# VH-VL binders against Flagellar basal-body rod protein FlgF (flgF), part 14

Target 1, 245 residues: Flagellar basal-body rod protein FlgF (flgF), of Caulobacter vibrioides (q06171)
Amino acid sequence: MDNALYVGLSRQMTLRRELDIVANNIANANTTGFKVEDLMVRTEQAKPAKTLDGSSPVKFVMDTGVARNFTQGPMTKTGGDYDLAINGMGFFKVQANGGERYTRDGRFTTNPEGILVTQAGAPVLDDGGGQITIDPRLGPVTVGKDGIVSQGAIRVGRIGLVRPDDLSTFAKDGDNLYRNTTNTAPQPVTDAQIHQGMLEASNVQPVIEITKLIEIQRAYESVAKMMDNTAELSRSAVERLGKIN

## First folded at step 17 (VH-VL; from K131 with light chain T95D)

Design K140
Fold by OpenDDE, fold request of step 20:
Structure K140 (fold): chain C 245 residues (1-245), chain A 122 residues (1-122), chain B 108 residues (1-108)
Amino acid sequence: as target 1 above (245 residues)
Amino acid sequence: EVQLVESGGSVVRPGGSLRLSCAASGFTFDEYGMSWVRQVPGKGLEWVSGINWRSGDTRYADAVKGRFTISRDSAKNSLYLQMNSLRAEDTALYYCAKDSYGDWRYGAFDIWGQGTLVTVSS
Amino acid sequence: SYELTQPPSVSVSPGQTARITCSGDALPDQYAYWYQQKPGQAPVLVISEDSKRPSGIPERFSGSSSGTMATLTISGAQVEDEADYYCYSTDSRGDYVVFGGGTKLTVL
C-alpha cells in the first residue's frame, strides 16, 4: 500500500512538471523564435524491499530532463530592416550573460552607438565574434541570405550563424537564449539562409499543446483519486485490525 | 546567362506516366529551392510542387498529391517531376521555376523556363 | 484552402494609373509577389516582397500591401504593359504557394 502511494506521488510530480512545460509552450506560442519543449521521462523499476509477502517490483516514472524541438517555425513578414529569420538549422550569436549565447529570435535593433543588438540590448555578433556597427549615414541596411550585412555598396559585416554538432548540448539560458554546455564551439553554418524583413514564429502548435494539457490534467486527477482510495483502504484496514485486538 | 529549360512534355493517355526535366544553368543550383508551376492554355497559373535546397523537403498541391514526385539532381543541375496516374485535368504547360531562396516557400520565383506541354488525352 | 482573389480585368488609358488588387487572408503575415505574363511568354517577376522592384523592371511598377490586400500599381501605363498579372503568396503555415486568378490589364 505504501508502494502504491509512493508510485502515485512520483507520477504526480512528473505530471506537474509536464503541466508546467506545456503551459509554458502555450504561453510562448506567439513568441518569436520560441521552440516547443517536452519533458523526457523514463520508467524505473525499484527493487522491492525483501518483505515476507513477496512484494512485486515497484515501477515509477522518472524525469530525465527537457527536450527541445528545434524544428523550423513558420516565417512571417515584418518588413523590418533589422528583423531576421533563419531558415534552416542555425543560431544567431549574441553577447549576453557574460559570454557567447545563441538565439533564434531575430528581433534586432541598433543602440545609440549604432551597434546591432537584441531587444534586450545584447550585441549581435558577426562571424568573427565581433560586434556589427551600423552607420546611419551610409543608408539602409541590407542583409543577404548568406548573412552579409551591407549599406549600399559597403559591406559592414556578416551575421554570425552557427550550429552545434549536437543540439542537445544547447541549454536554455534565459529568454530565447541558449548556452553551449560543451567545450567545443559551434560551427559556422553554410546550409541555412537568413531572411531579412521576416521573423521566425514559434514552432508551438497550440491545439496539440492544449490537448496535451487536458490529458495531463486528467492523468493527474486520476492518480490523485487512486492515492485517495489507497489511503482510505489502508485506514480502514488498520481500523479493522485494531478492533480485532 | 541564367536559364531554365524544361523538357519531357508529350501526349499520353489517361493513367499513363511522364517524367519532366528541367535543366538549370547560369546560377548555383544547390542554393535555391525549385518549383513546378503549370498553366492550362488560356487559364491561370497553378503551383504544382516545390522542393527545398537544404532539407530536400517536398510539397505538393492537393490535386497531384500521391501521383507526382518532385526531385532534384545536384550533379546534373536538374529538376524533375515524375507524373504518374495522369488525368485529363493534368493537361497543361509545365514551368520550372527557381526561387530566390533555398526555400521555395519564402522567396520569389525569379527565373522561369519556357515550359513544356503535357497533354493527357484518350 | 487558401485563396488569392484578383479582379478578372482592369482597363486603363495610356498614361493613366492602373491598380490591380490581390486579396488574401495570409497577406498580413506573408509577402506578396507579382508576375507579368504576356501572351506566349513565361511569367516575369515584377514585384517582390510586396514592394521591391527587381532590376530591369520599369520604375512605373510599384507594389504595396496593407492588411489582407496587396496592390500592384502601374503609374503611367503604357501599351506594352498590357498583359496578365498574377499575385502569389505563401499560406500562413508555409505549406504551399497560391497564385491569384490573374488580372488581364488592357491599355487602350
Scores: ipSAE 0.865, ipTM 0.945, lowest interface PAE 0.5, mean pLDDT 93
Fold by OpenDDE, look of step 18:
Structure K140 (fold): chain C 245 residues (1-245), chain A 122 residues (1-122), chain B 108 residues (1-108)
Amino acid sequence: as target 1 above (245 residues)
Amino acid sequence: EVQLVESGGSVVRPGGSLRLSCAASGFTFDEYGMSWVRQVPGKGLEWVSGINWRSGDTRYADAVKGRFTISRDSAKNSLYLQMNSLRAEDTALYYCAKDSYGDWRYGAFDIWGQGTLVTVSS
Amino acid sequence: SYELTQPPSVSVSPGQTARITCSGDALPDQYAYWYQQKPGQAPVLVISEDSKRPSGIPERFSGSSSGTMATLTISGAQVEDEADYYCYSTDSRGDYVVFGGGTKLTVL
């Protein structure tokens, strides 16, 4: 009985985490560059503990982490000169939180110094890891599909576009940023293209997420009911034993 | 000189098959999405199919879905349209079109061929 | 299905301003493109990304977009501008592109 309750509790914990992830997906369905997340679960067979009723080995569900789906989000026009969308696999390089970070959020602007920055004020880095400075005197900014930033006939830089060898090595670092968890630097990307005047929308599909939410909730309720039933059985058993003595 | 040259258009019977080809020259073929667009004589333009350069993702208009297959050969700088189970309503001038980006969904068709005529008639 | 709606025809006198409209639900979020097609010829891109003129296109051609409507404007229409004009755009989901029904511009 104790094992059943423990298994139930473990499952409830996992389901709760799933709910949090789905809720977060839904909350960020309209967040630029946001990537949908899923909980990875592993079922482990517990050591054959002989349950009193000879029932099947207890299976535990363990949380193995969060998987991010980096599929391409739809792109929408904004007409903004500093709005950039990536079509393909790649990330913008930014300087944030004390180091190089990565994002798919192409909502950029210039700070008072003329430096290209994220909405949070983090400098957008060029392919060499340097800042990109825009001089208003040189005219409007053009960003080519290859990431080359120009003002008129003057090249002012190239947007740093990189990707890791393994996407699983990117961890969330808040504010729609990713950090590299390895010592291997992400590699420059040459086959993705940048669209100026567009932004990548989230790849979250709200209908799918809502469906998941409902399923998870149902599962949670089911587990709760099971636990209640188990508890009741235990109570009844104790009561019966008490009556015999 | 940047150009697209379509070929393969002919007269076929309903239920027949035909393969259209588009030869690209004058630009880096493997950087751009490609599409087929058809036009019934005296009628408007209709997008038929598109293929992404990088991902190879293909999309089709509902009218041709399941019957037509778009493909590309980088070595030959060529775009193809395999048309199966042809119908009378497939009769049209078929244009090969180059997108301004690697994804045909998010750019302009900046280069067009002269088209190849497909006639489906009993 | 996503559709772009154009008037079937527009008539203008030489030197006057022609306006061809294109209506679509996705146009607030997707760029409109415009093509010119003359009889017996392939289409030619005349406006990109709502308002950008490709090289070689006369300055009298301009484009704008507001809400669910894109507009091709030909200021000082010339007889040579007589043609069919098509707008196109990507659907909201990014699954396909669609052409408008086309507008026949008569300059007379």
Scores: ipSAE 0.844, ipTM 0.933, lowest interface PAE 0.6, mean pLDDT 92
Fold by ESMFold2, fold request of step 20:
Structure K140 (fold): chain C 245 residues (1-245), chain A 122 residues (1-122), chain B 108 residues (1-108)
Amino acid sequence: as target 1 above (245 residues)
Amino acid sequence: EVQLVESGGSVVRPGGSLRLSCAASGFTFDEYGMSWVRQVPGKGLEWVSGINWRSGDTRYADAVKGRFTISRDSAKNSLYLQMNSLRAEDTALYYCAKDSYGDWRYGAFDIWGQGTLVTVSS
Amino acid sequence: SYELTQPPSVSVSPGQTARITCSGDALPDQYAYWYQQKPGQAPVLVISEDSKRPSGIPERFSGSSSGTMATLTISGAQVEDEADYYCYSTDSRGDYVVFGGGTKLTVL
């Protein structure tokens, strides 16, 4: 019975963390390139606990991290010359925080020096790891599906796209960026395409996330009710034993 | 010169099968989405089926779903439409169309063939 | 079930401006495309991505999109512009593509 209370408390803690993740997904339903998150939980066999009516193994739910769903979000038009979407598996490379970082957020602009940058000012990297510089006097920029950046007949550079062997190796690094958590460099992409004038929308489905929110609340209340009933039974047993004693 | 040449259109009985082919030239075939679009003479255009540039994400109009299969052969620079269980309402001129982008959902048909006529008649 | 709605016909005199409309609920989020089809010929793309004119298309062709309405404009229409015109776009989620019903432009 006491094992049931500990399992219930552990479940409530996990449910609160799930709630925080679902709330974050809802908050980012309109965030360009956002990938919906879920709590990665494991069911673990825990040390057996012995109860008054016998022993059985119990499982404790352990949090091992956040899972991220990288399914392609819908692509929507913007008409912006520096708005880029990736169709397929791949990430833009940017220079931030002393190294390469990665993003699906293709909202780019130029800084005063003409360098192609993210909204936060991080340079967008070409396929060789260098910066891409736009000369505003050369007319409008064109970005082909292969990532080649041109101004009229002049080739300016090629946007570098990469992907990791395992998507779980990318961790959030702020500013809608990902950091590679391994020593294995992401591979250049050969089968993804870029679309100028579009952005990838969030892959969050708000109705689904709101439904999860309701389910989490109901699960929390159910566990709380079970724990209250268990505590009442224990209190009743103690009262009967105290009367005898 | 960018070209699409359809072939395989003929007269076929209801319930019959037919395979249309589209030979492509003058562009890198593997980089672009491809579609079949049909037109009943004197009527409007109807999208039939599309296939993406790699690994074959395919879609079909409701009227042909389960009966038609789109495929491509990159070695032959060819697009195919396998049409099974043909009906009288499938009678149309069938165009092969190249998308301007790799995903037919997000581009335009910038190159069209001349069409191949399919007639389904008893 | 997503549809693009066009008027069945538009008539203008040579030198006048022709406007062909296309209505669809997904047009705020998806580009519209315009095809010209003359009798006995394959369609030809005349406007890409709402307003871009492909190479080889005369400057009198222009396009716009606002709200749920896309418009093909032919400024100074010529007799050779007489054709059927189709708009084309995808639905809100990018699941399907559709053509409009077509508009017959008559230049008399």
Scores: ipSAE 0.689, ipTM 0.848, lowest interface PAE 1.3, mean pLDDT 86
Fold by ESMFold2, fold request of step 20:
Structure K140 (fold): chain C 245 residues (1-245), chain A 122 residues (1-122), chain B 108 residues (1-108)
Amino acid sequence: as target 1 above (245 residues)
Amino acid sequence: EVQLVESGGSVVRPGGSLRLSCAASGFTFDEYGMSWVRQVPGKGLEWVSGINWRSGDTRYADAVKGRFTISRDSAKNSLYLQMNSLRAEDTALYYCAKDSYGDWRYGAFDIWGQGTLVTVSS
Amino acid sequence: SYELTQPPSVSVSPGQTARITCSGDALPDQYAYWYQQKPGQAPVLVISEDSKRPSGIPERFSGSSSGTMATLTISGAQVEDEADYYCYSTDSRGDYVVFGGGTKLTVL
């Protein structure tokens, strides 16, 4: 009974983690550039334990982290001059949190000094790691598919897109940003393009995530009911066994 | 001078094959999406097939899937449409069109050729 | 399966304003494009990205998009504007690109 309850509790812990991940996906279904997450798990066998009936080893599921699906989200029009979408596998480079950070969220604006910044005020970096400064007197901003920022005939700079060799080295850093978890700098991309006037939507499919939420809740309740029934059976047996005259 | 010149249109029998060519000049050919658009004489425009920049993803209208193949040859600055198992309803003027963007879904056809006529007749 | 719906014809007198509509469910999320085609000629882009006028296109051409409807407007239509007009766009996921059925503009 102890092995069955331990397996049940282990499953409940995994289900709680899955619930948190699905809830976060649903909360970010409308977050620009958001990439849907899923739980990475593997099945591990426990060491045998001595039991009253000599039961066999049980299998447990261990939480091994979060997998992120970087599949391109749909690109939708906005008409905004500072709204940029990336078509392909690449990231904008920004200066935030004491270093370089990376994002698929192309909702940009200018600060009072004319510097191109994120919604949170972090400077968007050019291909050389410098800031991009827009002079409002030079007219409207044009961003080409190669990332060249111009005002009329004057080149202001170039937005640099980068990508790590292995996407798993990018970890969530809050505020819709990723950080590089290695000492190897991400490389400039040649196989992605920028589209001014569009934004990349989340790749979350809300109906699918809500269905997962319901399934997880039902699985959790089923395990909880099994554990309650097992505990009641044990309690009832002890009560009746203890009543020997 | 930016130009697209189609060729290879002719009269073929149903079930036959034909290869259309489009010679491009005056722009960086590989950096743009390309499409074939057809028009039955006296009727409207119909998108047939597209290919993304640098010979990326290809897509086909439902009416031609499995029968037509789009490709590009960057060394020759040429776009091709291989047309197999031709049907009478494939009779049309076929235009080559350059997209303003790398992905044909998100740009405009800003340069068009003059078209090449394909007639499928028994 | 995605479709763009245009009226088959519009008639105006010279100097009147012509409005050509294009209906499609994905137009709130995707740009519309407008092409002019005169007899015996290849199409010409007249409006890009809902409302942008390419270089060389007369100022009387304008475009808008609201909800599921895009509109090409020709203010003060001239006889040389007589042509077929096609709208073009994609669906919300990028699975289909289509032309509308076309609208014949007659300027008499």
Scores: ipSAE 0.703, ipTM 0.851, lowest interface PAE 1.2, mean pLDDT 87

